# Miniprotein binders against Neuralized-like protein 4 (NEURL4): the designs that were tried, part 2

Target 1, 164 residues: Neuralized-like protein 4 (NEURL4), of Homo sapiens (Human) (q96jn8r1131to1294)
Amino acid sequence: TLEFLENHGKNILLSNGNRTATRVASYNQGIVVINQPLVPQLLVQVRIDFLNRQWTSSLVLGVITCAPERLNFPASACALKRAAWLLRGRGVFHNGLKICEKFGPNLDTCPEGTILGLRLDSSGGLHLHVNGVDQGVAVPDVPQPCHALVDLYGQCEQVTIVNP

## First folded at step 13 (miniprotein; from Q3 with G31R V34L I47L)

Design Y2
Fold by ESMFold2, look of step 13:
Parts: structure tokens; C-alpha cells; sequence
Structure Y2 (fold): chain B 164 residues (1-164), chain A 80 residues (1-80)
């Protein structure tokens, strides 16, 4: 069963059998990681439960390609300079470098109830799903093993792991 | 002005193949001119058409990327 890992951002409270993550303070320190690595047959999905539109930017979604259990997370995922492929807004980032300006929908505009998914294809390509619809390959060749990551940043204050 | 970033890497052949594929994809997405060659037993990769700010960011990124994959690396920035 998919759960958020106990190693997470300092402002996160886990609940619902570690399937729900809530940022309980500030606007950052909200990184969470899924406890199982991605494999081609596994679709990891989270639902956006609660947004606070006070902030301009929202969650970051992606993968880390190093062991997550003892990693020291920065205040925000965008500060990761190693082993991280991230989707923010419409951009694709690797280790802090913005690679692509326009991929998929703008994550900053996804409403509450949106279900965001990540999976690998057989070639190691990372796919984004939005409400069950495959948006295509964001990243062509992700090293395995990798783990799905969500940063409950800014607007995004709660997400829940949901079944496909 | 435009800048050029050159990286020379050596090490495990599989790591070199991955890094080269990745940099090729990055150059395509960012519309940067790319040259890849083997020189003196090292893989030499040159990216052109960068602003000064992007060149600094790219050089740091490439250095850390090579280190992540266990490759010996040298990186330089030049005005082109």
C-alpha cells in the first residue's frame, strides 16, 4: 500500500494511515515522498484536497532518484540540486535547472479535487496524469529506482494518496 | 553577448552514455547548439548560445550532474 514516508518536510503532519499530508504552518517545508519506488505498472496518484489562493504558486510534483529515507530535505523542492526531476507550473526542472517551459497543464491553476498522477513507461519516461488523462512524457529517461515526491508549497496545504 | 559552456568528462561508459543522452535532450529543449566529441579518451560536450546567467547556471548544473554519476569532470565558460 502506498503511503507517505515518515521522513518529510518539517511542516507536514501525516494522517489517514500516512496517506494524507497536511502542511500545518507557513508556506514551505512541505516535501513528502511516496514510500514505494515507481515501476512501469505503478500509477501513483494524489488528490489536491485543500488550496489557499493567498499564494501565487502551488505544489511541485516529481521524482527523486536517490534513497529518500534519510535525505535532508530543503525548505522547498526547487532547491534540490541533486537527483530530482520536478514539475512546477508548466515547467520541467532537473536538479534546479529549468529544462522545459511548457509541459502539460499549469499546476498552479489546478483546483481542489484534481488528481495528479505519476508513472514510468517501459523506457524510463516519466508521465504526468491529470484526472486520469495521460499528459505524455515529461522526462525521457529517469534512473531507477525513483520515488514520487510532492512539495505542498504555497497554495497547496493538503493532498491525499488515492487509488488509480 | 552569447556564451559557450564546455564539459569534459571521463569514467564509466554507461554513465557517459546516459549523461550524453540527457545533455542532448536538454540542448534540444532549450534550443542550444550542441557538439559532442571524443577527445583524448574523454567525452567533450560543448553547448553554445547561452546568456551569461544561463551559462553560469548550466556550468554548475553540468558539474553536479557529472559528479552525481561518478564522472571525473572539468567545466569551463567562454564568451563566444
Amino acid sequence: as target 1 above (164 residues)
Amino acid sequence: SKYRVTIEVEGDPEALKYVARLIRWIAEKMRLKLEIEVKDGKLRITLEGLSEELAKEMAEYLKLLAEEWGLKVEVKIEES
Scores: ipSAE 0.782, ipTM 0.904, lowest interface PAE 0.7, mean pLDDT 92
Fold by OpenDDE base, fold request of step 21:
Structure Y2 (fold): chain B 164 residues (1-164), chain A 80 residues (1-80)
Amino acid sequence: as target 1 above (164 residues)
Amino acid sequence: SKYRVTIEVEGDPEALKYVARLIRWIAEKMRLKLEIEVKDGKLRITLEGLSEELAKEMAEYLKLLAEEWGLKVEVKIEES
């Protein structure tokens, strides 16, 4: 069963069997990691449950390639300088460096109810899915094992893991 | 003015291969000029066409990347 790990950002409360993450304070400290590592052809999906439009940025989605149980979370995923591949807005980031500026849809403008998915292909390519539609390869060769990461940042106040 | 960042790395061959592939991909995505030199199991990789600020950021990134993969690394920034 896919769940968020108990090791999470300080402003996160888990519910619904740890399948729902809610940021209950501020605009940051909202990083969560899914327990099961991504394996090829496994689609991991989260649904945006609630957005607070007073903020400009929204959730960050990505993967970490380090042991999640030993991760000390910074205030935002953007501050991760090691073992982190992130999708923010339309950008692809690795360890804080913006690699690509225009990939897929803008995560900052996804409405409530949007289902975002991550999937590794057989070559280690990381795919983004939006409402079940494959947006293509964001990262061509992701080291394994890796774990899906969601940063409930800015607008995004709640997400839930959903089945495909 | 544009800048170049050069890293020299050595260590595990598989790690070197990965880092080289990754940097090549980065260069492609960021539209940077790339030069890779292989000599005696060591890699010298140069990225060119960076702004001063990006050069600094890239240098730090590459250093940390190499360290993450257990490689011995030297990095330098030069105005080109």
Scores: ipSAE 0.818, ipTM 0.928, lowest interface PAE 0.5, mean pLDDT 95
Fold by OpenDDE base, look of step 14:
Structure Y2 (fold): chain B 164 residues (1-164), chain A 80 residues (1-80)
Amino acid sequence: as target 1 above (164 residues)
Amino acid sequence: SKYRVTIEVEGDPEALKYVARLIRWIAEKMRLKLEIEVKDGKLRITLEGLSEELAKEMAEYLKLLAEEWGLKVEVKIEES
């Protein structure tokens, strides 16, 4: 079963069998990682439950290729300089470097109820899904194993892992 | 003016291959000029067309990337 790991950002409170993450303070310190590594062709999805429109930015979605249990989380995912592939806004980032300017929809403007998914294809390509629609390959060759990461940042205050 | 970032890496062949593929992909996405060559057992990769700030950022990125993959790495930035 998919759950968020107990090793998470300082402002995160887990509930619902660790399938729901809520950022209960500030705008950051909200990184969570899903327990099971991504399996090729398996879609992992989270739903945006609540947004606080006080902020401008929203959640960051991606994967890490290091051991999540040993990860010391920074205040925000964008501060990760190693083993991190992230989708922020419309950009694709690797270890903090913006590689792609325009990919998929703008994550900063996804409304509540949006279901975001990650899927590895058979070639190691990381796909973004939005409400079940494949947005294409964000990263062509992701090292495995990798774990899905969600940074409840800015507006995004709660997400829940949902089944496809 | 534009800048050039050059890295020289050596180590595990599979790691080298991965890093090379990745940098090639990055170059394509960022529309940077790319040159890859092998010399003295080292893989030399050059990226051109970067702003000064991007060159600095790229240099750091490439250094850390190489280290992440257990490669010995040298990086330099120069104005082109």
Scores: ipSAE 0.850, ipTM 0.936, lowest interface PAE 0.5, mean pLDDT 95
Fold by ESMFold2, fold request of step 21:
Structure Y2 (fold): chain B 164 residues (1-164), chain A 80 residues (1-80)
Amino acid sequence: as target 1 above (164 residues)
Amino acid sequence: SKYRVTIEVEGDPEALKYVARLIRWIAEKMRLKLEIEVKDGKLRITLEGLSEELAKEMAEYLKLLAEEWGLKVEVKIEES
């Protein structure tokens, strides 16, 4: 069963059997990680439950390629300088370097109810799904094992893991 | 002015293959000129067409990436 790890950002409260993450303070400290590494047939999906449009930026979605159980998370995922592949806005980032300006939809404009998914293909390519629709390969070859990460940043105040 | 970043790496052959493949993909996505050369047992990778700001950011990124993969690395930035 997919759940968020108990090791998470300081401002996160887990509920719903650890399938729901809520950022309960500030605009950051909202990193959560899925408790099972990605494998090619696994589609990890989260629904955006609650947004606060006061902020201009929203959630970050991606993977880390180091073990998450004892990792010290930074205030935001964008501060990760190693072992991180992130989708933010329309961009793709690796270890803090923006390597692609435009991929898929703009995460900063996804409304409440949007279901965002991550999976690996058989070649280790990282795919983004939006409302069940594959957006293609964001990153061609992610080292394994890797772990799905969501940063409940800015606008994004709650997400829930949902089944395909 | 335009800048070039040169990285020389050596170490485990599988790590070298992955890092080279990754840098090639990054160069393609960022539309940077890429040259890869093997000389004296080292992999020499050159990226060109960078602003000064991006060259500094890229050099730091490439050095840390190589170290993450356990590779010995030298990086230099040159105005081109």
Scores: ipSAE 0.639, ipTM 0.853, lowest interface PAE 1.2, mean pLDDT 91
Fold by OpenDDE base, fold request of step 21:
Structure Y2 (fold): chain B 164 residues (1-164), chain A 80 residues (1-80)
Amino acid sequence: as target 1 above (164 residues)
Amino acid sequence: SKYRVTIEVEGDPEALKYVARLIRWIAEKMRLKLEIEVKDGKLRITLEGLSEELAKEMAEYLKLLAEEWGLKVEVKIEES
């Protein structure tokens, strides 16, 4: 079963069999990683449960290609300089470098209830899904194994893993 | 003025192939001029058309990327 790993950001509390992550303090320190690695055609999805409108930025979604159990998480995913592919706003980032500025919908404006998904295709391309709609390939060749990462940042204070 | 970043890497052939493909994709997405040279098992990649700030950021990125893949790496920034 899909669940968040116990190794997570300092402000995260896990509940619901580790399928729900809640950031209970500040605006950061909210990184979580899903236990099972992405394999081709496996769709991993999370639902935005609660947004705090005090902030302008929202969650960051992506994958890491290192061992998640041993990862020391920084305050935000954007500070990861190794083995990290991230989607923030409409941007695609690798190890902190902004590569693409206009990909998919703006994650900062997704409302509560939005379901975000990640999926690898047979060629190693990483796809973003929004409410069941494939937004296309964000990254064409992702090293495997990789794990889905969610940074509960800014507005985003709670997410839950949901099944397709 | 614009800047160029050059990296020289060597090591595992599969790692070199991946890094080359990745940088080529990056160049395309960021609309940077790209040159790739292969000589004596070494790979030299040059990206042109960067601002000063982006050149510094790219240089750091490329260095860390190469190290992540276990490659021996040298990086330089030049004004062009």
Scores: ipSAE 0.818, ipTM 0.928, lowest interface PAE 0.5, mean pLDDT 95
Fold by ESMFold2, fold request of step 21:
Structure Y2 (fold): chain B 164 residues (1-164), chain A 80 residues (1-80)
Amino acid sequence: as target 1 above (164 residues)
Amino acid sequence: SKYRVTIEVEGDPEALKYVARLIRWIAEKMRLKLEIEVKDGKLRITLEGLSEELAKEMAEYLKLLAEEWGLKVEVKIEES
């Protein structure tokens, strides 16, 4: 069963059998991680449940390639300087370095109800899915094992793990 | 105006292979000129065409990346 790990950002409240994460304060401290590592046949999906459009930026989506159970999370995922591949807005980041300017849709404009998915292909490529549609390879060669990460940043106040 | 970042890395061959592939992909995506050579048992990687700000950011990124993979690394920035 896919669940968010109990090790998470300080402003997160888990509910719904740890399948729902809510940021209950401020605009940051909202990192959550999926408990099982990605494998090529596994599509991890989250639904955007609640947005506060007062903020300009929204959630960050990606993977971490180190063991997540006892990791000390920073206030925001973009401050991770090791073992992190992130999608933010339309950008692709690795360990804080912005590598690509445009990949897939702009995450800052995804509405409530959007279902975002991550999976690895057989070559270790990281794919983004948006409402069931594969957006292609964001990152060509992700070390395994890795875990899906969501940062409920800014606009994004709640996400729920959903089945493919 | 334009800057060059050079790293020299040594260590586990599998880690070196991955880091080299990653840096090639980064150079391609960021449209940076890349040179790779082997010198004295070390892998020497040079990225060119960077602004001063990007060179500083890249140097820090590359140093931390090499350390993440357990590689011994030296990094320098030069105006070119």
Scores: ipSAE 0.767, ipTM 0.901, lowest interface PAE 0.7, mean pLDDT 92
Fold by OpenDDE base, look of step 13:
Structure Y2 (fold): chain B 164 residues (1-164), chain A 80 residues (1-80)
Amino acid sequence: as target 1 above (164 residues)
Amino acid sequence: SKYRVTIEVEGDPEALKYVARLIRWIAEKMRLKLEIEVKDGKLRITLEGLSEELAKEMAEYLKLLAEEWGLKVEVKIEES
């Protein structure tokens, strides 16, 4: 079953069989990684449960291509300089470098209840899904194995892994 | 003025191929001028059309990328 790993950001508390992540302090230190690596055609989804309007920005979604159990998480996913492909706002980032300005909907404005998904296609392309709608290929060739990463940042205080 | 970033990498052929493909994709997405050549057993990649700040950022990114893939790398920034 899909769960968040115990190796997570300092402000995260896991519940619901490690399928729910809650950031319980501040606006950062909220990185979580899903235990099973992405495999082609597997759709991994999380639902935004709660937003705190006290903060700006919102969750970052992406994948890491390093061993998640060994990773020392920085305060935010944006600080990852290796093995990190991230979707923030409408941008696509690799190892901290902004590659694409406009991709998919703005993650910073997704309301509570939004279901965000990641899926690898047969060519290694990473797809973003929003409420079940394929937004297209964000990254054309992602190294495998890779793990889905969620940074509960800013407004985003809780997410839950949901089944397709 | 604009700047160019040049990297020279060597190592595992498959890693070289991947890095080259990736940089080509990046160049396309960022609308940068790209030149790739093989010389003396090394892969040389040049990106042009960068601001000074972006050149520095790109140089660091490319260096770390090459290292991530186990490649020997040299990076140079030049005003063009």
Scores: ipSAE 0.852, ipTM 0.937, lowest interface PAE 0.5, mean pLDDT 95

Design Y2
Fold by ESMFold2, fold request of step 21:
Structure Y2 (fold): chain B 164 residues (1-164), chain A 80 residues (1-80)
Amino acid sequence: as target 1 above (164 residues)
Amino acid sequence: SKYRVTIEVEGDPEALKYVARLIRWIAEKMRLKLEIEVKDGKLRITLEGLSEELAKEMAEYLKLLAEEWGLKVEVKIEES
């Protein structure tokens, strides 16, 4: 029932029942959003399927806290200046402001096969999971409703939604 | 040089509470000196010890954040 939303970045092709997103051109325009909002007990997981190592940066993960169905997405998620909490590299960003330098592993170094997860706890805290391991609270109080977002940026050319 | 960013916000009390909690968390994570006070029915928030570049970025961020939450906002940057 979890799928990538049909509203996505211009360089994305959806496949596998809209559970797989592939960036088919360039290095950007690769934003995808999960169709269901995050709720407690829902763990959204994606697997990194393909990487192109010629780029230095890789995917961005996070949440968007406004309705995603008709948004005009920018070329990259980090250009979002409203309603966006993002994890990039080891950094935590809100609406473009870098708040934290070191949280969890460096997303730019995650290899193919890595499974990345997002969930909300009962207090609205956003948790990152990496290969089944909870990295803790990245963001303490995310407004609801929110949707998981993946930006297939740079190295990251394909991700697939997987079950926990 | 060091800079100070001051924001004054007013509006819905619940929005003010959330924005204050968020800015407090941000200041902790970024290790910025923070003062929050109520003056003339407005919430006044002061962040100190910023570089010029961070002060500009913070001021823009705070203005947009307040607007996102429907708050009336004034933002000021000063050398300190």
Scores: ipSAE 0.768, ipTM 0.903, lowest interface PAE 0.7, mean pLDDT 92
Fold by ESMFold2, look of step 19:
Structure Y2 (fold): chain B 164 residues (1-164), chain A 80 residues (1-80)
Amino acid sequence: as target 1 above (164 residues)
Amino acid sequence: SKYRVTIEVEGDPEALKYVARLIRWIAEKMRLKLEIEVKDGKLRITLEGLSEELAKEMAEYLKLLAEEWGLKVEVKIEES
Protein backbone atom coordinates (compact mmCIF):
# COMPACT_ATOMS: atom_id res chain seq x y z
CA THR B 1 0.00 0.00 0.00
CA LEU B 2 3.06 2.21 0.00
CA GLU B 3 2.77 4.22 -3.23
CA PHE B 4 3.77 7.51 -4.79
CA LEU B 5 1.03 10.14 -4.66
CA GLU B 6 -0.73 11.14 -7.87
CA ASN B 7 0.20 14.74 -7.02
CA HIS B 8 3.75 14.87 -8.37
CA GLY B 9 6.14 16.79 -10.60
CA LYS B 10 5.01 17.51 -14.15
CA ASN B 11 7.65 15.30 -15.79
CA ILE B 12 6.82 12.18 -13.75
CA LEU B 13 5.03 9.11 -15.07
CA LEU B 14 3.87 6.63 -12.41
CA SER B 15 3.71 2.90 -13.13
CA ASN B 16 3.86 -0.49 -11.40
CA GLY B 17 0.81 0.28 -9.24
CA ASN B 18 2.23 3.74 -8.49
CA ARG B 19 5.32 2.18 -6.92
CA THR B 20 7.64 3.25 -9.75
CA ALA B 21 8.31 6.86 -10.77
CA THR B 22 10.01 7.77 -14.05
CA ARG B 23 11.09 11.24 -15.15
CA VAL B 24 10.20 11.28 -18.83
CA ALA B 25 11.53 14.71 -19.86
CA SER B 26 14.19 17.30 -19.13
CA TYR B 27 16.24 17.28 -15.89
CA ASN B 28 13.72 18.55 -13.34
CA GLN B 29 9.97 18.64 -12.49
CA GLY B 30 10.53 15.24 -10.91
CA ILE B 31 9.22 15.51 -7.33
CA VAL B 32 7.33 12.51 -5.93
CA VAL B 33 5.93 11.94 -2.44
CA ILE B 34 5.18 8.70 -0.59
CA ASN B 35 1.48 8.34 0.21
CA GLN B 36 1.84 7.47 3.91
CA PRO B 37 3.53 9.57 6.59
CA LEU B 38 6.64 8.31 8.32
CA VAL B 39 5.97 6.76 11.71
CA PRO B 40 8.36 5.10 14.17
CA GLN B 41 9.61 1.74 12.84
CA LEU B 42 8.42 2.44 9.27
CA LEU B 43 11.36 2.31 6.85
CA VAL B 44 10.45 3.80 3.47
CA GLN B 45 12.87 2.58 0.80
CA VAL B 46 13.37 3.38 -2.86
CA ARG B 47 15.77 1.76 -5.31
CA ILE B 48 17.56 3.85 -7.95
CA ASP B 49 16.60 2.05 -11.16
CA PHE B 50 18.07 4.22 -13.89
CA LEU B 51 20.64 7.02 -14.04
CA ASN B 52 21.58 9.20 -16.98
CA ARG B 53 25.19 10.25 -16.37
CA GLN B 54 24.82 13.20 -18.79
CA TRP B 55 23.97 15.30 -15.73
CA THR B 56 26.31 16.09 -12.84
CA SER B 57 23.76 16.24 -10.01
CA SER B 58 21.42 13.44 -8.96
CA LEU B 59 18.34 12.83 -6.82
CA VAL B 60 17.31 14.69 -3.71
CA LEU B 61 15.80 12.78 -0.79
CA GLY B 62 13.97 14.10 2.24
CA VAL B 63 10.68 14.87 3.93
CA ILE B 64 7.90 17.45 3.85
CA THR B 65 5.82 18.30 6.92
CA CYS B 66 2.78 19.86 5.29
CA ALA B 67 -0.10 18.08 3.56
CA PRO B 68 1.24 16.89 0.20
CA GLU B 69 -2.16 16.99 -1.55
CA ARG B 70 -2.25 20.81 -1.40
CA LEU B 71 1.26 21.50 -2.66
CA ASN B 72 2.09 22.93 -6.04
CA PHE B 73 5.56 21.50 -6.48
CA PRO B 74 8.36 23.70 -7.80
CA ALA B 75 10.69 22.56 -10.57
CA SER B 76 13.21 21.34 -7.97
CA ALA B 77 12.82 20.28 -4.35
CA CYS B 78 15.62 22.64 -3.35
CA ALA B 79 13.31 25.54 -4.23
CA LEU B 80 10.89 24.51 -1.48
CA LYS B 81 10.91 27.35 1.05
CA ARG B 82 8.61 25.80 3.63
CA ALA B 83 8.24 22.54 5.56
CA ALA B 84 11.03 20.69 3.75
CA TRP B 85 14.09 18.90 5.10
CA LEU B 86 16.27 17.67 2.23
CA LEU B 87 19.41 15.66 1.63
CA ARG B 88 21.30 16.68 -1.52
CA GLY B 89 24.80 15.59 -2.39
CA ARG B 90 26.29 15.36 1.10
CA GLY B 91 24.42 18.41 2.39
CA VAL B 92 21.42 18.81 4.68
CA PHE B 93 18.99 21.58 3.75
CA HIS B 94 15.98 23.06 5.50
CA ASN B 95 13.58 25.26 3.54
CA GLY B 96 16.36 26.00 1.03
CA LEU B 97 19.03 26.84 3.60
CA LYS B 98 22.10 24.60 3.60
CA ILE B 99 22.69 23.76 7.26
CA CYS B 100 25.16 20.88 7.17
CA GLU B 101 27.95 20.34 4.63
CA LYS B 102 28.62 16.67 5.21
CA PHE B 103 26.19 13.93 6.17
CA GLY B 104 26.21 10.38 4.87
CA PRO B 105 27.34 9.47 1.37
CA ASN B 106 27.28 11.78 -1.64
CA LEU B 107 23.89 11.13 -3.27
CA ASP B 108 25.28 12.45 -6.57
CA THR B 109 27.52 9.37 -6.81
CA CYS B 110 25.10 6.60 -5.76
CA PRO B 111 24.97 4.00 -8.55
CA GLU B 112 21.98 2.23 -10.07
CA GLY B 113 20.70 -0.42 -7.65
CA THR B 114 21.32 1.68 -4.55
CA ILE B 115 18.48 1.37 -2.04
CA LEU B 116 17.88 4.59 -0.08
CA GLY B 117 15.75 4.57 3.03
CA LEU B 118 14.19 7.07 5.40
CA ARG B 119 12.79 6.50 8.87
CA LEU B 120 12.11 8.38 12.09
CA ASP B 121 13.64 7.29 15.39
CA SER B 122 11.78 7.45 18.72
CA SER B 123 12.90 11.07 19.26
CA GLY B 124 11.72 12.26 15.83
CA GLY B 125 15.20 12.15 14.33
CA LEU B 126 15.38 11.52 10.60
CA HIS B 127 17.68 8.65 9.61
CA LEU B 128 19.08 7.88 6.17
CA HIS B 129 19.71 4.23 5.27
CA VAL B 130 21.93 3.25 2.34
CA ASN B 131 21.68 -0.37 1.21
CA GLY B 132 20.35 -1.31 4.63
CA VAL B 133 23.02 0.56 6.59
CA ASP B 134 21.89 3.34 8.94
CA GLN B 135 23.87 6.54 8.28
CA GLY B 136 22.77 8.19 11.51
CA VAL B 137 20.59 11.18 12.33
CA ALA B 138 20.42 13.80 9.59
CA VAL B 139 17.79 16.01 11.28
CA PRO B 140 17.22 15.81 15.03
CA ASP B 141 13.54 16.63 15.53
CA VAL B 142 11.26 16.52 12.50
CA PRO B 143 7.67 17.68 13.06
CA GLN B 144 5.06 15.01 12.45
CA PRO B 145 3.25 14.14 10.33
CA CYS B 146 5.84 14.15 7.57
CA HIS B 147 6.04 12.39 4.20
CA ALA B 148 9.08 11.04 2.38
CA LEU B 149 9.94 12.93 -0.79
CA VAL B 150 12.17 12.04 -3.73
CA ASP B 151 13.15 14.50 -6.43
CA LEU B 152 14.20 12.60 -9.55
CA TYR B 153 16.65 15.32 -10.43
CA GLY B 154 19.39 15.36 -13.06
CA GLN B 155 20.95 11.91 -13.32
CA CYS B 156 18.08 10.13 -11.62
CA GLU B 157 15.41 9.07 -14.09
CA GLN B 158 13.65 6.20 -12.27
CA VAL B 159 13.11 4.95 -8.73
CA THR B 160 10.95 2.15 -7.33
CA ILE B 161 9.52 1.72 -3.82
CA VAL B 162 10.88 -1.51 -2.35
CA ASN B 163 10.14 -3.50 0.81
CA PRO B 164 12.58 -3.30 3.74
CA SER A 1 32.27 38.99 11.11
CA LYS A 2 30.40 41.57 9.04
CA TYR A 3 26.62 41.08 9.45
CA ARG A 4 24.08 40.35 12.15
CA VAL A 5 20.51 39.05 11.77
CA THR A 6 17.99 39.63 14.54
CA ILE A 7 14.48 38.24 14.78
CA GLU A 8 11.80 38.94 17.34
CA VAL A 9 9.04 36.35 17.52
CA GLU A 10 5.95 35.96 19.64
CA GLY A 11 3.06 33.55 19.74
CA ASP A 12 2.27 30.03 20.88
CA PRO A 13 4.77 28.92 23.57
CA GLU A 14 5.21 25.43 22.08
CA ALA A 15 5.97 26.89 18.64
CA LEU A 16 8.47 29.29 20.23
CA LYS A 17 10.21 26.38 21.99
CA TYR A 18 10.55 24.36 18.80
CA VAL A 19 11.75 27.31 16.71
CA ALA A 20 14.33 28.21 19.36
CA ARG A 21 15.65 24.64 19.50
CA LEU A 22 15.86 24.53 15.72
CA ILE A 23 17.71 27.85 15.46
CA ARG A 24 20.20 26.71 18.13
CA TRP A 25 20.88 23.55 16.15
CA ILE A 26 21.30 25.59 12.95
CA ALA A 27 23.68 28.07 14.61
CA GLU A 28 25.76 25.18 15.97
CA LYS A 29 25.97 23.46 12.56
CA MET A 30 26.82 26.69 10.75
CA ARG A 31 29.19 27.91 13.52
CA LEU A 32 27.36 31.19 14.01
CA LYS A 33 27.44 33.22 17.23
CA LEU A 34 23.98 33.01 18.82
CA GLU A 35 22.20 35.10 21.45
CA ILE A 36 18.68 34.26 22.65
CA GLU A 37 16.73 36.31 25.16
CA VAL A 38 13.15 36.25 26.40
CA LYS A 39 11.62 39.59 27.33
CA ASP A 40 8.00 40.67 27.72
CA GLY A 41 6.73 37.44 26.14
CA LYS A 42 8.87 37.91 23.02
CA LEU A 43 11.76 35.73 21.94
CA ARG A 44 14.66 37.75 20.53
CA ILE A 45 17.27 35.81 18.58
CA THR A 46 20.49 37.30 17.22
CA LEU A 47 22.88 35.53 14.84
CA GLU A 48 26.31 37.04 14.20
CA GLY A 49 29.18 36.29 11.85
CA LEU A 50 27.34 36.24 8.54
CA SER A 51 28.43 37.38 5.11
CA GLU A 52 26.08 39.83 3.40
CA GLU A 53 24.76 37.06 1.12
CA LEU A 54 24.17 34.63 3.99
CA ALA A 55 22.53 37.35 6.10
CA LYS A 56 19.96 38.00 3.34
CA GLU A 57 19.35 34.28 2.92
CA MET A 58 19.12 33.71 6.68
CA ALA A 59 16.72 36.63 7.20
CA GLU A 60 14.35 35.30 4.55
CA TYR A 61 14.67 31.78 5.97
CA LEU A 62 13.96 32.89 9.55
CA LYS A 63 10.97 35.01 8.54
CA LEU A 64 9.42 32.14 6.58
CA LEU A 65 10.20 29.67 9.38
CA ALA A 66 8.42 31.84 11.95
CA GLU A 67 5.43 32.25 9.62
CA GLU A 68 5.33 28.48 9.03
CA TRP A 69 4.85 28.07 12.78
CA GLY A 70 2.25 30.82 13.03
CA LEU A 71 4.49 33.22 14.92
CA LYS A 72 4.40 37.00 14.65
CA VAL A 73 7.86 37.98 13.42
CA GLU A 74 10.09 40.98 12.78
CA VAL A 75 13.45 40.45 11.08
CA LYS A 76 16.36 42.89 10.79
CA ILE A 77 19.74 42.75 9.08
CA GLU A 78 22.51 45.02 10.38
CA GLU A 79 26.17 45.42 9.54
CA SER A 80 28.01 44.50 12.74
Scores: ipSAE 0.751, ipTM 0.891, lowest interface PAE 0.8, mean pLDDT 91
Fold by OpenDDE base, fold request of step 21:
Structure Y2 (fold): chain B 164 residues (1-164), chain A 80 residues (1-80)
Amino acid sequence: as target 1 above (164 residues)
Amino acid sequence: SKYRVTIEVEGDPEALKYVARLIRWIAEKMRLKLEIEVKDGKLRITLEGLSEELAKEMAEYLKLLAEEWGLKVEVKIEES
């Protein structure tokens, strides 16, 4: 089953069999990683459970291509300078560098209940899904193995892994 | 004035191929002028059309990227 790993940001509390992540303090230190690596055609989805609207930025979604159990998490995912592909707002980032400015819907404005998904295609392309709709290829060639990452940042205080 | 960033990398052929493909994709997405050539057994890649700030950021990114893939790397920033 899909679960969040025990190695996570210090402000995260896991519950519901490690399928729910809650940031219980501050606005950052909320990175979590899903246990099973992404494989082609596997759709991994999380639901935004709770938003705190006092903040402007929201969750970051992406993948890491390093060993997740040994990763030392910074305060935010955007501080990762290696092995990190991230979606923030409408941007696509690699190791902190902004590659694309306008991709898919704005993650900072997704309401509670939104279901966000990641899927690799047969060519290694990383797809973003929003409420079941494929938004296209965000990254064309992702090194494998890779693991889905969620940064509960700013507004986003709780997410739950959901089945397709 | 605009700036250019040039990297020279050596190492595993598969790693070189990946890095080259990735940088081509980056150049396309960021609308940067790209030149790739092989010189003295090294892969030389030049990105042009960057601001000073972006050139510095790109240089750091490319250096770290090459190192991540186990490549020997040299990076240079020049004003165009």
Scores: ipSAE 0.823, ipTM 0.931, lowest interface PAE 0.5, mean pLDDT 95

## First folded at step 16 (miniprotein)

Design AC1 (from Y2 with E79L S80E)
Fold by ESMFold2, look of step 17:
Structure AC1 (fold): chain B 164 residues (1-164), chain A 80 residues (1-80)
Amino acid sequence: as target 1 above (164 residues)
Amino acid sequence: SKYRVTIEVEGDPEALKYVARLIRWIAEKMRLKLEIEVKDGKLRITLEGLSEELAKEMAEYLKLLAEEWGLKVEVKIELE
């Protein structure tokens, strides 16, 4: 079954059989990684459980393309300069560079209850799903193996892995 | 003023092929002019039309990207 890895950001507390991640302090140090690599037709979904609207920015969603078990996470996913493809707001980022200005919905405005999904297609394209709706290919050629990553940043204080 | 970033990379052919495809896609998404040449076993990629801030960010990004893929790399920023 899908779980968050025990290697995670410093401010994360895992619960619910490691399927729920809560940021218990500050606004950052909230990176979590899904324990299984993405493969074609595996849809990894998380539900936004709690938001704190005092912050203007919210969660970051994406993949890392290096082994996650021994990775030293920075305070925020956007500081990853290697092996990271990220969706933030409406932007697509690779290794810290903003590549695309507008893809899918604005993650900073997703309400509690939103279910966000990631999957690879057979060509290595990374797809975002929002409440069951495929938003298309965010990134066309992601190296494999890769793992789904969520940064419980700013507004986002809790997410739970849900089955499709 | 507009800036140009040039990267020269060499190494494993499959890594070069992937990096070239990726940079082509990036240039398309960012609406940057792109030129790719192969000379003497090196891949030379030139991106044009960058702001000063983007050129600095792009140069750092390209250097680290090449290193991530095990490629020998040289990166230059020039005023157009």
Scores: ipSAE 0.740, ipTM 0.890, lowest interface PAE 0.8, mean pLDDT 91
Fold by OpenDDE base, look of step 16:
Structure AC1 (fold): chain B 164 residues (1-164), chain A 80 residues (1-80)
Amino acid sequence: as target 1 above (164 residues)
Amino acid sequence: SKYRVTIEVEGDPEALKYVARLIRWIAEKMRLKLEIEVKDGKLRITLEGLSEELAKEMAEYLKLLAEEWGLKVEVKIELE
């Protein structure tokens, strides 16, 4: 079963069998990682449960290619300089470097109820899904094993892992 | 003025191949001029047409990337 790991950002409270993550303080320190690594054709999805509109930025979604259990999380995913592929806004980032300016929908403007998914294809390509719709390959060759990462940042205060 | 970033890496062949593929992809996405050369058992990759700020950022990125993959790496920034 898919759950968020107990190793998470300082402002995160897990509930609902560790399937729901809530950022209970400030606007950052909200990184969570899903326990099971991504494998080809497995669609991992999270739903945006609650947004606080007083902020301008929203969640960051991506994968890490290091062991998540011992990862020391920075205040935001954007500060990760190693083993991190991230989707923020419409951008694709690797280890903090912006690789692509425009990919898929703007994550900063996704409303509550939006279901965001990540899936590896048989070639190691990382796909973004939005409400069940494949947005294409964000990263063509992601090292495995990798784990899905969600940064509850800014507006995004709660997400829940959901089944396809 | 534009800057050139050059990295020279050596180590595990599979790691080298991956890093080379990745940097090629990055260069394509960022529309940077790319040159790859194998010389004296080292893989040399050169990116050209970078701003000063991007050159510094890229140099750091490439260094950390190589280290992440267990490669011996040297990075330099040069004015074109």
Scores: ipSAE 0.856, ipTM 0.939, lowest interface PAE 0.5, mean pLDDT 95

